VHH binders against Putative cysteine-rich repeat secretory protein 14 (CRRSP14). Designs and how they scored, part 29

Target 1, 255 residues: Putative cysteine-rich repeat secretory protein 14 (CRRSP14), of Arabidopsis thaliana (Mouse-ear cress) (q9ljw1)
Amino acid sequence: LNMNNPYLYHKCSANQGEYKLGSLYKKSLDSGIQQLSKDNEVFRGGFVYMDHTDPNGTLRVYITFQCRGDIYGSHCRSCFATARAELFKRCPRDKAAIIWYDQCFLEFSSISTGGKINYDDNICIDTARARPNAKTHTGDDSVLEFLRLFENLTNIAVTKRNNFVKDVEKPALYAAGEKRFGNKKIYVMVQCTHDLTPRACVECVNHNVRQFQDCYEDKPVGLKKGARVLGRSCNFRFERYPFVNAKTSPNYLKF
Below, E stands for the ipSAE of ESMFold2; O stands for the ipSAE of OpenDDE; V2 stands for 0.75 times the mean of E and O plus 0.25 times the DockQ between their complexes.

## First folded at step 22 (VHH; framework vhh_7aqx_2)

Design dd3 (from cc1 with S35G S108P; at its last look DockQ between E and O 0.54; V2 from the best seeds 0.00; counts 0 for: pae E 14.7 > 2)
Fold by ESMFold2, look of step 22:
Structure dd3 (fold): chain B 255 residues (1-255), chain A 124 residues (1-124)
Amino acid sequence: as target 1 above (255 residues)
Amino acid sequence: QVQLQESGGGLVQAGGSLRLSCTTSGFTFSYYAMGWFRQAPGEEREFVGAISWSGENTDYADSVKGRFTISRDNAKNTFYLQMNSLKTEDTAVYYCAADRSYYFWYEPSRYDYWGQGTQVTVSS
């Protein structure tokens, strides 16, 4: 399986402004990130949303970190360390920013982000178009079957528990799997951030599936070879090759 | 042209049952999620329930869970609402609607196509 941790994308939010060298905002942000880095439970569970404040309680920063649903422990911690260093290099003065790696994302913000669907900071990254062969027929039915697959995958993500985290009743908000389409397999994954309700997770995925259809569909051929939609609140991915560890994936399915 | 037409409404005594149908034409039914909404006089339009384009997933308003069942028949281009154990509070005009996504299933503004509505009146 491909366990590489490549950089994918980042955004520096202009809408929340910049902070100055030595400011209380930067000190509070650094303090929150440092507290997160020391918290072993974050890397065992793969998620944190932190509402962090300065000592006087006057300035709040909000920090979110999540590993991909099959990544825990030292791999999750390693991804955090890489994301932390690179996010500050790419967005050195912004009050809000997010960075995505193959195995995790890290976000900070000056306004509350927890439990809310972020409709603004989503991006689609495609692998390559499916290319027609003169002897091959493809059409709208392959896209329709893909939509059925993702509907089922999302339902499992929001209803089934995570078998790798004991004593937690909340659904995993993650599912992955594979299905044969004609003579080829497609590998799929969906994940929502753990601060969302199951209903919000479904809403987020539905929004992104609709919003980015032109990115992952290659009309009239059907699906591109692969794509992923990244977001603060949810993400999904499909490829023609395995990209998650099935053994550590909650809710891995063969359709 | 796109058409959604509700039928099966009428007068029923409390505790009774009705089945509404929504027949569709002018679009590929199997591409669309379908929803039922209702509106009583002087009130805002209220979500009742929705079903995915494949029929494999449903969701319902809390006020109707356990009493109402939504289904669809993609071969007949028809969407159904079975209403059991009806209450006087269920009195409303019922609308079917179609949307090519599951975005905000509860939000009427996200649905692409709407029916004309059918009156359901539940008497004591």
Scores: ipSAE 0.000, ipTM 0.201, lowest interface PAE 14.7, mean pLDDT 82
Fold by OpenDDE, look of step 22:
Structure dd3 (fold): chain B 255 residues (1-255), chain A 124 residues (1-124)
Amino acid sequence: as target 1 above (255 residues)
Amino acid sequence: QVQLQESGGGLVQAGGSLRLSCTTSGFTFSYYAMGWFRQAPGEEREFVGAISWSGENTDYADSVKGRFTISRDNAKNTFYLQMNSLKTEDTAVYYCAADRSYYFWYEPSRYDYWGQGTQVTVSS
C-alpha cells in the first residue's frame, strides 16, 4: 500500500477578509493550531474554537482537522503538520481557508461551519485523467456495482461505530470496502466530518453523488478507473487499486 | 423525455388490497431511488414509502408500515406499491417520484421527477 500523502486541493476564502499582523485573530488561530498539535497516540483529528475579547469585541476562530478514517497517530500528526504549513503558506492572512491532502484536511474559519453541510467547496478529482486509456468498458454494470458499494458503505458509515476508538459509540461516519468482479476489484471509501449527524452525512454524500455523477461515470458507458469528490463536510473515493489501509480502517468491508 | 406513469388506482373496500404500478422512461431507472407519495383533498402531499435503486433498502411512513410494500423491477423500469389492509384514510391521489439519493426520501422537494398521480379511493 502506497502511504504517500499527496496534496489534492486548497481554497482561500476571501469573503471572510484578512487578519492583520499581530491581531488577536491570528493569535487565536495560532493558539488553536497549537492546541490541535498536542500529541496523542490515537490522534485522528480535532475541532477547536478560540475566543479573544478586546475592547472592540470578541474574535472567534474555528479550526477543524480530520484525518482519513484509516489514518491515525503519527501519520495523522504528520499530515497535520504538512497541512498546517502549506495552508498558511498558500493562504497568508486569510481568515478562512481549507486544504485537502490524501490523508487529511485542515480548515479554519471566522464563522461557524459546524454541523452544516458545505456545498460550495466541493471538487471532483478524476484520477483517470492522468492516465491514458483509463476507460473502463464494462458498461452499466460497473456503475451499478459502484453505486451498490456506495450505498452499502454509506449505510455502514452512519450506523457502525469506530471499533478502534475507545468509549465512542456514535457512528464512525467512515467506511471503506472492496468487491471483486472476476479478476478486477473496485475499492471505495466514504467519509463525513465528525460534526455532522448521520442524516447530514447521508445528505452530504447523496448530494455529491447527484452533482458529480460525471466525476465517476465514463459516458456513454462504464465507470472511470478512479475518482474522488472532495468536500468540506464529506468526501468519497473509488479506485481499481487499494488506497486505504484495510488493517487500520474501521468498518472495512470485503464484499 | 422523462415520463412517470402511475396505474392501478381505483375504488376498493376497506380491508381490501390494491397494487399500484409506476412505469418510467426517459432516464436510467436503475440509478434512481423511487418513492411513493399521496395527497388527500385539503391535505399536504405526504411520504408513503421509497425503495433504493437496488431494492435492498426500503422506507415507509409509520401510517402504512406493515400494510404497504414497495418493490421494483429494473428490467421493466417499473416499481410497485402493494397496499394491503386498506383504510378509508388511505384515500388519496398517489404519486410516484424518482430520486438519486440513497437515503431519507421523505421530502418531496428532493425528488427530480414526478408522475401525474392515480386516484385511490377506499370506501367504508
Scores: ipSAE 0.021, ipTM 0.413, lowest interface PAE 3.8, mean pLDDT 88
ESMFold2 (binder alone), look of step 22: mean pLDDT 86; pTM 0.876

Design dd4 (from cc3 with Y102F; at its last look DockQ between E and O 0.55; V2 from the best seeds 0.68)
Fold by OpenDDE, look of step 22:
Structure dd4 (fold): chain B 255 residues (1-255), chain A 124 residues (1-124)
Amino acid sequence: as target 1 above (255 residues)
Amino acid sequence: QVQLQESGGGLVQAGGSLRLSCTTSGFTFSYYAMSWFRQAPGEEREFVGAISWSGENTDYADSVKGRFTISRDNAKNTFYLQMNSLKTEDTAVYYCAADRSFYFFYEPSRYDYWGQGTQVTVSS
């Protein structure tokens, strides 16, 4: 299993403006980041909001960090450290920004996005574009089987708890699995941010699958070798090789 | 050409049953999530129920839950709405809709194709 954590994408949101050097916003942001960086044996991510009030009002910053479902502890902390450093480097003084790595994403914002599906910051990464002969012409059956797998994982993600986390009974909002098609396999993962309800998670994933069909479907019929859709609220990935740690993955299924 | 045709509507007494059918053509039915919507006079079109592409997932509006059942037959390019224990408030034009998604949406604006609708009238 490749444990590398490559950079994937980032977005600086200009619509929320910029903070000034030494501003309360920056201080709040730094404080929030520091709070998220605190040691936790089962560190998998976190959400914080920081408030500072000045004579002109209250400044609030929201910070969301989440690791991929199979990533926790030191690896997740490492991803956080990397994401933090790069996000501030790439989006200096922006009040809102998001960065995706293979193993995690980090976002901060001056407006609350909790519980809401983000439809604006979704991107497709087509693995097939990077590989020659990435087309899989297996016909309609392969696509249908993929969709079946995807649907099943989505259902699992929104119904099954994370058994690696104690005292949390809510759905994991994560699932991964594999299915054999003849002499080949498809590996799939779906994940939503922890702020979403199960229904919202399904909606988010469904939206992304619908919007980015060209990302994973080959024309005229078939599947690409692999692809992923990144979103603030949810993401999914499929490959022809294992890309998650099955041993540390909640709700990992072998179909 | 894409076509969705509803059938099975009509007049029925309260407490009665109807089965609506939506027959489709012009697109690969098995790739589409299907939904039923309804619109009463002077009201907005509302979600009734839906079924995923595979049929593994269904959902219903609270107002019809336990009374209505959706199913699909991919071999016939048709999906169905079984309506039991009909009420006067179920009176509406019923529309079938299709979307190229694995799961269904609750909002009408999300659907690619629509039927012309079939009238269902439930009398007291």
Scores: ipSAE 0.873, ipTM 0.950, lowest interface PAE 0.5, mean pLDDT 92
Fold by ESMFold2, look of step 22:
Structure dd4 (fold): chain B 255 residues (1-255), chain A 124 residues (1-124)
Amino acid sequence: as target 1 above (255 residues)
Amino acid sequence: QVQLQESGGGLVQAGGSLRLSCTTSGFTFSYYAMSWFRQAPGEEREFVGAISWSGENTDYADSVKGRFTISRDNAKNTFYLQMNSLKTEDTAVYYCAADRSFYFFYEPSRYDYWGQGTQVTVSS
């Protein structure tokens, strides 16, 4: 079980421009981030989309934060604190930016991002650990097993409520699981941001699995040792080792 | 050459049933998600229902849930729509569509392959 929280990637969006030191935009952004940092319900639930404005209602900032679906409480808060510090260091004047950590992401924007699928800010990260003397030269036939598990997990994510929470009817938009075949296992996770509808989640995940086929396939045919696709709207990951806490993952599937 | 051919359309009374078929060729059917869409005159194409590549997952438009059933027969490369309890609002041209993906899409712009359509007319 890997509970570390490494930095993964960030983007500073040039297409929304920059803000100046002391600007109202920066003050509104700082105010929104500070309000988020004090909201214990965010870290209990692991998600917020904030439509925040300056006191006179003229300058809006949009902030999104989400923890991985198995991460809550102090671990989620710790990830936010780290993401906050690094995002402003790496994107000090951009009106829009996003940073991904293993256990969460943080985004801000000058235009509304809530409930919308972002098809553009998705990236493949091949994080498989390789020893220099590894002798593999082709992938195995586990791509089909990955796709079958991924289909099952996607259906669970968009149809099943969080099985740890009463009185919430919305699907969890998260699922993780494992599947054994032969002497090998694959571990898979899928998550959409909680501001999406279940159908938007399917659209996002299905698009990214197709768009990033080279991210998880080895040629001529086979499954890479591990990879993930990061996005503002949805992400997925697979590894040959466990990487989420199965005990805190809603609707965890063993196959 | 990829071919999708719908059949089974026609005129039917309200409350009746009709079964549409979509016969496919020119691609490996079992790797494709399949969907039914419909279009009334002057309207945009509307999602009716879809089935994943494996056949294990389906979804339907709210307007047809409980009345329409989708299925696929990979041995025959054929995709079906069983329509029961038909209403005059179901009158449309029905299209089958295919996309090479592990699940399916709800938006018609996501599908690369389309049939020519079959008319379904529900009379009162």
Scores: ipSAE 0.584, ipTM 0.838, lowest interface PAE 1.6, mean pLDDT 86
ESMFold2 (binder alone), look of step 22: mean pLDDT 84; pTM 0.864

## First folded at step 24 (VHH; framework vhh_7aqx_2)

Design ee1 (from cc1 with E107Q; at its last look DockQ between E and O 0.06; V2 from the best seeds 0.00; counts 0 for: pae O 6.6 > 2, placed apart)
Fold by OpenDDE, look of step 24:
Structure ee1 (fold): chain B 255 residues (1-255), chain A 124 residues (1-124)
Amino acid sequence: as target 1 above (255 residues)
Amino acid sequence: QVQLQESGGGLVQAGGSLRLSCTTSGFTFSYYAMSWFRQAPGEEREFVGAISWSGENTDYADSVKGRFTISRDNAKNTFYLQMNSLKTEDTAVYYCAADRSYYFWYQSSRYDYWGQGTQVTVSS
């Protein structure tokens, strides 16, 4: 199992404008990030969505941070540190930005993103190089089986709590597992941010999984070697090799 | 280029039914959540109901729950509001709205596109 934390993608959002050096926004953002960095519970739980106000209570910065469902504690903190550093380097003046690593993502925004599912910001990553294609194979049996797998996995994610996090009765919004497809085994994962309801999570994952084929060449999704869709609110991944730590993964299933 | 056009409004007696339609163009309809809002004279615009991109998830204001039904036809780029058991207090201009983001909030300010509205008048 490879536990490296590679960079995946980032977006600097221009639609919210830029801040100036020494601006109140930057100060608020820095303050919020600093506060987050000191919150040990965030790294224990692996998720936070916070609004941080400036000293006068007028300006708000919204910060979202999430670790992959099998990543906790020091590893989660480490991912945050990396994400923070790189995000500010890559998006130095943007009021809104997001960065994805294999083990976490970090987002800040001048407007609330909590509970929102923005599909326009989805990023598709294919393990195998593929060209974008809008063709779909919804009638293919392999695709149906693939969709059923993720449906089941998502159902687990939105119904089962995370036993690694104490005193939290909410669903984990995370599930991972493995299933044999044909002559090969597929490893799968779904995850939603905890600002989503279970229903929203299901909707998010279903959308991303179904629309995934639009991102790549004309090939049934279930027959691809591996891929992932990164979104602010949810993501899914499948590979031909294990990519999560099953021992620290809540709701790891062998289908 | 983006267009949302409401239709089906009009005058109806209390207890009656109307079906509103919202026809859209200029954007990928199937990627958007759709909502109905309404605004009565002298009142703030209020949420009526919403439906997710797939149509699998719906939500309604308490005031219309059980009476109104929302649906969509992605093949026709059309969004619907079936209004049954109409009351005088349902009188308002009804707006359809589209959001690139799907969420369960009822804030009108979050929506990307709006229709011009259609008048619904329910008489006693």
Scores: ipSAE 0.019, ipTM 0.320, lowest interface PAE 6.6, mean pLDDT 86
Fold by ESMFold2, look of step 24:
Order: C-alpha cells, then structure tokens, then sequence
Structure ee1 (fold): chain B 255 residues (1-255), chain A 124 residues (1-124)
C-alpha cells in the first residue's frame, strides 16, 4: 500500500540542441525507450545504460534508467512508465533530458555518459525548512553521529555486494539505514548509478554531500527535517521517517 | 592559520621502510579527511591513500596497496604514512592534504589544505 512515488524534478538540457517531432532523432529515441520498456532484465535488476542506434546506424541516443535500490519488478516498471510519459511531456524537443521520481530516474542524451560522473545536473531538495531560530552547528555530537551513519552507508555501498543477488561480486552501489539519536530516528540512503566504479561512486556522493552544505549555507537545515541531493550519477537522502523498504534494501543498516 | 607540515622524508634503499608524519594545526583535525599524494618530476600529483575523518575507512592507490599504511592520531593532530618494501618508482615529493569531508576524495583538486611536501628518494 505504500505506493508513494512523487515527481521530484527534471531538467531539459538545451546545450545539446533540439530535435523536431517526427525526426530521425525522435524516432531513434522512441525506439530505444520502447526497447527498454520490453526488457524484463531492466526491471529485475533496476538499472540499464543503453547505447541505442537507429536501424541505419546513423544516430545514437544514450538512455539511462535506474530504480531506487529497494525497488524492483512491477514497482520499478510502474516508475519507468510514469517517468517516460512525464519526461517527454516536460521536455518535448530537447536532445537531452532527465527526470527524477522518488523511486527512479530516467535520462536520455545525444552524448555518451556511460561510466562517467556527471556533476552538472545536481539538484538540492529539502523536505521542510528547519523550525524558526533552530540552531545548526557541525560540532554537535548528534550531527557527527549522523555523518558517521552517512559514512558507514557510503562504505557499505562501495564495498558490499547486493546480498539478495547470487554470484555477483560488484558492490551494490546502494545502501540505506537508520539510527536512533536520543528518542528520535534518522533514515539515510545513498545510491550511485550502477555503471560507476566504487571510487567514482565515492567521488560522486562526496560531491553531493558537499553541494548539500553549499545549498543551505544561508538557510538552516537541521536534523529535525529531511533533505536530498539528486544527481545524474548519484543521489542521497535523509529523513525523520522511513522512506525505503528495509526488507528489500540490500545490506540495510540498523542501529 | 591552517598549517600542515610533513616530516620523515629522506633517502632510503629499495626494499627499505620510511614513516612520514603530517602534523596539523589551525583546524579541528577530527573533522577532516586526510590524504597523501605524491608527485614525481614532470608528472601530475598522484593519489597515494586516504583516511576518513572518523578513521574508520581507508583506501590506497593500487600501486602501493599492501606496502603502505595510513593512520591518524587525533590526540596529536597527526596523520601518518608507513611505507614498507619501497621501490624506486616510489621516489617523489609526498604531500599531506586535508579537507572537511565526511569521507575522503581521490582527486587532489578536492582538498583545501596542503603541506609543503617532503622528498622521498628510493635508490636501487
């Protein structure tokens, strides 16, 4: 019953130019998206990077789709269907675009991005502003323990395989967990696109955490509320409430 | 004023050992990730290894893994590099770097603070 999958953000990348409706580019993009939609392995594994070419080998389109690391099967497929429809509605003629939902993201581009960190599409989103006059300082023991949870999850994401998958040794590049701080809990998730190396994932997540600090330098964002940074190559989130399914999250950390 | 000062460099024969220290002041050491980089003449600075602010996580360049060990002593505000089984290709200026990060970086451009470097020369 917990089917919450809100739209989060999108970007239409004008710097790669536009295509005309009915053009070969649009036809190639549509055929790539259609091929993806029929590939059950994509929704079983929750990730694909597709280098797609029209039948004549003239144009290439690059498509990336990833579900949140606790989302598989029909929920992942449903998120793809929603993202597909909205991305084309919101970015009807751009050669490159990306859309994020709570449970997945979908991206296409005219330029190859496989295996590379993209720093250009990061977006800061907070769940709610801190209470008026709330103090925020980095020396607080609660803040340091939150950062230690974040560090632990980053390490899990880049060193531990998905414990639900047999015979795959590549790290999951996803981790989620929770920790009690006094009488309250904090919930955290980190995820990288599965085409990155573990070290690239560290660089990406670390960059996003730095950007989070920059986004809110003149606005208090305390640990009483939540926030996330969305990126093409990685994202992280923290909240005061559960937002991932712990039972389907590989290597879920509980303190 | 932030200061990072390397020490312990010098001349050593191949197969030998050397221990570098990086003493720090002017910031709260326990909040900072620390890294060693090295640079041979005509080359870019190369990642050697890093340790997170908490000390719980380390990583090393493949070329030094198993031979080099990083550690930190927050009580002394000091960061160390133990180098064993040294090779001539380890010859370089070694730099200590610091950045306020919850983890650490592999890219040298990410670190805010740098020492002046200490020369390590490994002779055959």
Amino acid sequence: as target 1 above (255 residues)
Amino acid sequence: QVQLQESGGGLVQAGGSLRLSCTTSGFTFSYYAMSWFRQAPGEEREFVGAISWSGENTDYADSVKGRFTISRDNAKNTFYLQMNSLKTEDTAVYYCAADRSYYFWYQSSRYDYWGQGTQVTVSS
Scores: ipSAE 0.661, ipTM 0.869, lowest interface PAE 1.2, mean pLDDT 85
ESMFold2 (binder alone), look of step 24: mean pLDDT 87; pTM 0.882

Design ee2 (from cc1 with E107H; at its last look DockQ between E and O 0.68; V2 from the best seeds 0.00; counts 0 for: pae O 5.0 > 2)
Fold by ESMFold2, look of step 24:
Structure ee2 (fold): chain B 255 residues (1-255), chain A 124 residues (1-124)
Amino acid sequence: as target 1 above (255 residues)
Amino acid sequence: QVQLQESGGGLVQAGGSLRLSCTTSGFTFSYYAMSWFRQAPGEEREFVGAISWSGENTDYADSVKGRFTISRDNAKNTFYLQMNSLKTEDTAVYYCAADRSYYFWYHSSRYDYWGQGTQVTVSS
C-alpha cells in the first residue's frame, strides 16, 4: 500500500535558545525521543505528550507527537521515523522545534507545552497553489456551506468517542467528512491534540478558522479549492479530493 | 449599530420557571453565535450556555444542564433561555452575548457584543 506522506512545514524556535551538540540537553532530548520510539502504545493510539528529564532531574524536555486521526500502527510509526530524522536535520541546534508531515507532527520544547493552546506557531498553506493543475476557485463554492460542514465536524470531534477503540471515554478530538455541492464534493478534516480538553479544542479550532480566513477564502470570489492550517494544538484541512482514509477515520461524516 | 436587549427577568419562587429573551439588531443574526452569561454580586461573569450560528449545537454549564434550554429564532433575530427547576443559586444578572463565529465560545472575553442584563431572583 503506497501512502504518500509529504513534508509540509517546520519551525525552529529561536526564543528558547540553542543547545550544543554533546550537551546534557541534547542527550536528554535524544533519550526522550528514543523512549518514545520504543513505545508501541504511542503508535497504536497516535498521540503522546512526554515530560522527560535527565537522570539527575536537572533538565526537562517536553516532546509531543501525534498522527492524523485516520493513521494508525505502521503508518504512524513510519511518519514518526521520518519526522524525527528531518526535524533534527532542519533544526539542528534549537531547544524547541516542530515539524509537520501530511500524516503526523513532532514537537519538542524546553518549556511545558502540554494541555495549552499554542496560538503562535500556526501556519496556513493554500493547497490549491501547491497543485500546479488545480484552479484556485470555481465560483461554485460558498464559504458558508464549508463553515456549516466544519460546525458539524467540530461537534463530532469534541463529543464523540473514537468508534474504533474500546474503553476510551474521551472524545476523539478528530473528525473528517465530506459534503456535496451540486455535482462536486468538498472533503474536510479537523483535529486537536489529545492533551486538550474538548472545550479547549473548540477554542483552538474556532480561533484558527477566524484567524486564517484570508488563507482559505478570497472575497468576494469565495472558498478556495483547498487549504490547511497547521498547529501544535489543532489543525484543519479541506480539499476537493479525498485526503483521509474514510474507512479508518473515526465517526466519518457523509452529508 | 449593534444592540442586544434582554427581557423576561424577575422574581420567581424556587422550583419555578422563567424564559429570557434577547432581541438583537444591527447585524446579520444568522452569522452569529449567541451565549448566555450570568453574574452574581462580587463574582465574574459565568458561562451559562451557548448556541452555534445555525442553532444545531449547544452546550451548557454543568450547574444548569438538564434545567436550562437555549434556542434561537433567526427569523425573529431573537435568542432565548428557558430556565426550569430554578434554584436560589441561579440568582444573578443574566446577559446575552454575540460574536461572529460558526460555533461558539466559552470565555466571555471572546464575545464582542453584550446586552445590559436582566435580573433573575429566585426566592425560597
Scores: ipSAE 0.690, ipTM 0.882, lowest interface PAE 1.2, mean pLDDT 88
Fold by OpenDDE, look of step 24:
Structure ee2 (fold): chain B 255 residues (1-255), chain A 124 residues (1-124)
Amino acid sequence: as target 1 above (255 residues)
Amino acid sequence: QVQLQESGGGLVQAGGSLRLSCTTSGFTFSYYAMSWFRQAPGEEREFVGAISWSGENTDYADSVKGRFTISRDNAKNTFYLQMNSLKTEDTAVYYCAADRSYYFWYHSSRYDYWGQGTQVTVSS
């Protein structure tokens, strides 16, 4: 299992404008990020959405951070540190930005993003080097089996709690697993941010699956070697190799 | 060429039962999540219930939970709503809708196809 934390993607949002050097916004943002860095509960739980106010209590910065469902504690903190450093480096004056790593993402915004799904920021990533020519030898049955797998996985994500986090009765909004399709094994994962309701999570994942199909129209879902759709509110990923730590993953299933 | 046709609506007394059907054609039914919506006079269209492409997952509005049951027959390209213990407030035009995704959606704006609707009237 490769537990490296590679950079995946970032987006600097220009629609919210830029802050000036020494601005109240920057001060608030820095203060919020600093506060987050000291919050051990965030790294234990793997998620936070916070509205941080400036010293005057008038200006708010919204910060979202989430670790992959199998990433906790020091590893989660490490991902945060990396994401923080790179996000400010890559988006030095933007009031809104988001960065994805394999193990976490970090977002800040001048506008509330909690509970909202922004599909415009979704990114499709094909992890397969070479896809064989579209000679789809796989019938409709294989596609249905693939979709069934994700349906079941998502259902588990929105119904089962995270046993690694104590005293939280809410669904984990995360699930991962593996299933054999013929002579091949597929590893899958779905994850939503905890600001979403279970219903919203289902919708988000569903949308990402749809978008994935749109991104690669010439390749049936069941025939792909691996891919992921990254979004602020949810992620979907499948591979032909293990990519999560099953031992630290809540709701890891062998289908 | 895509068609969704509701049937089974009508007048029923409170406490009674109706079974609505939605017959589909022109698309691969088994790839679509199906939902029922309803719209009462002067009210906004509201979600009633949904079922995933496989039929393994269902969801219902709180107002109908325990009374309504959704099912589908992929072999017949048909979607069903069993309505039991009907109330006067269940009076509405009921619409079936299809979403291209394998999951159902809760917002009407996201659906690809809609039926024409069937009137359900529950009298006191």
Scores: ipSAE 0.020, ipTM 0.334, lowest interface PAE 5.0, mean pLDDT 86
ESMFold2 (binder alone), look of step 24: mean pLDDT 86; pTM 0.873

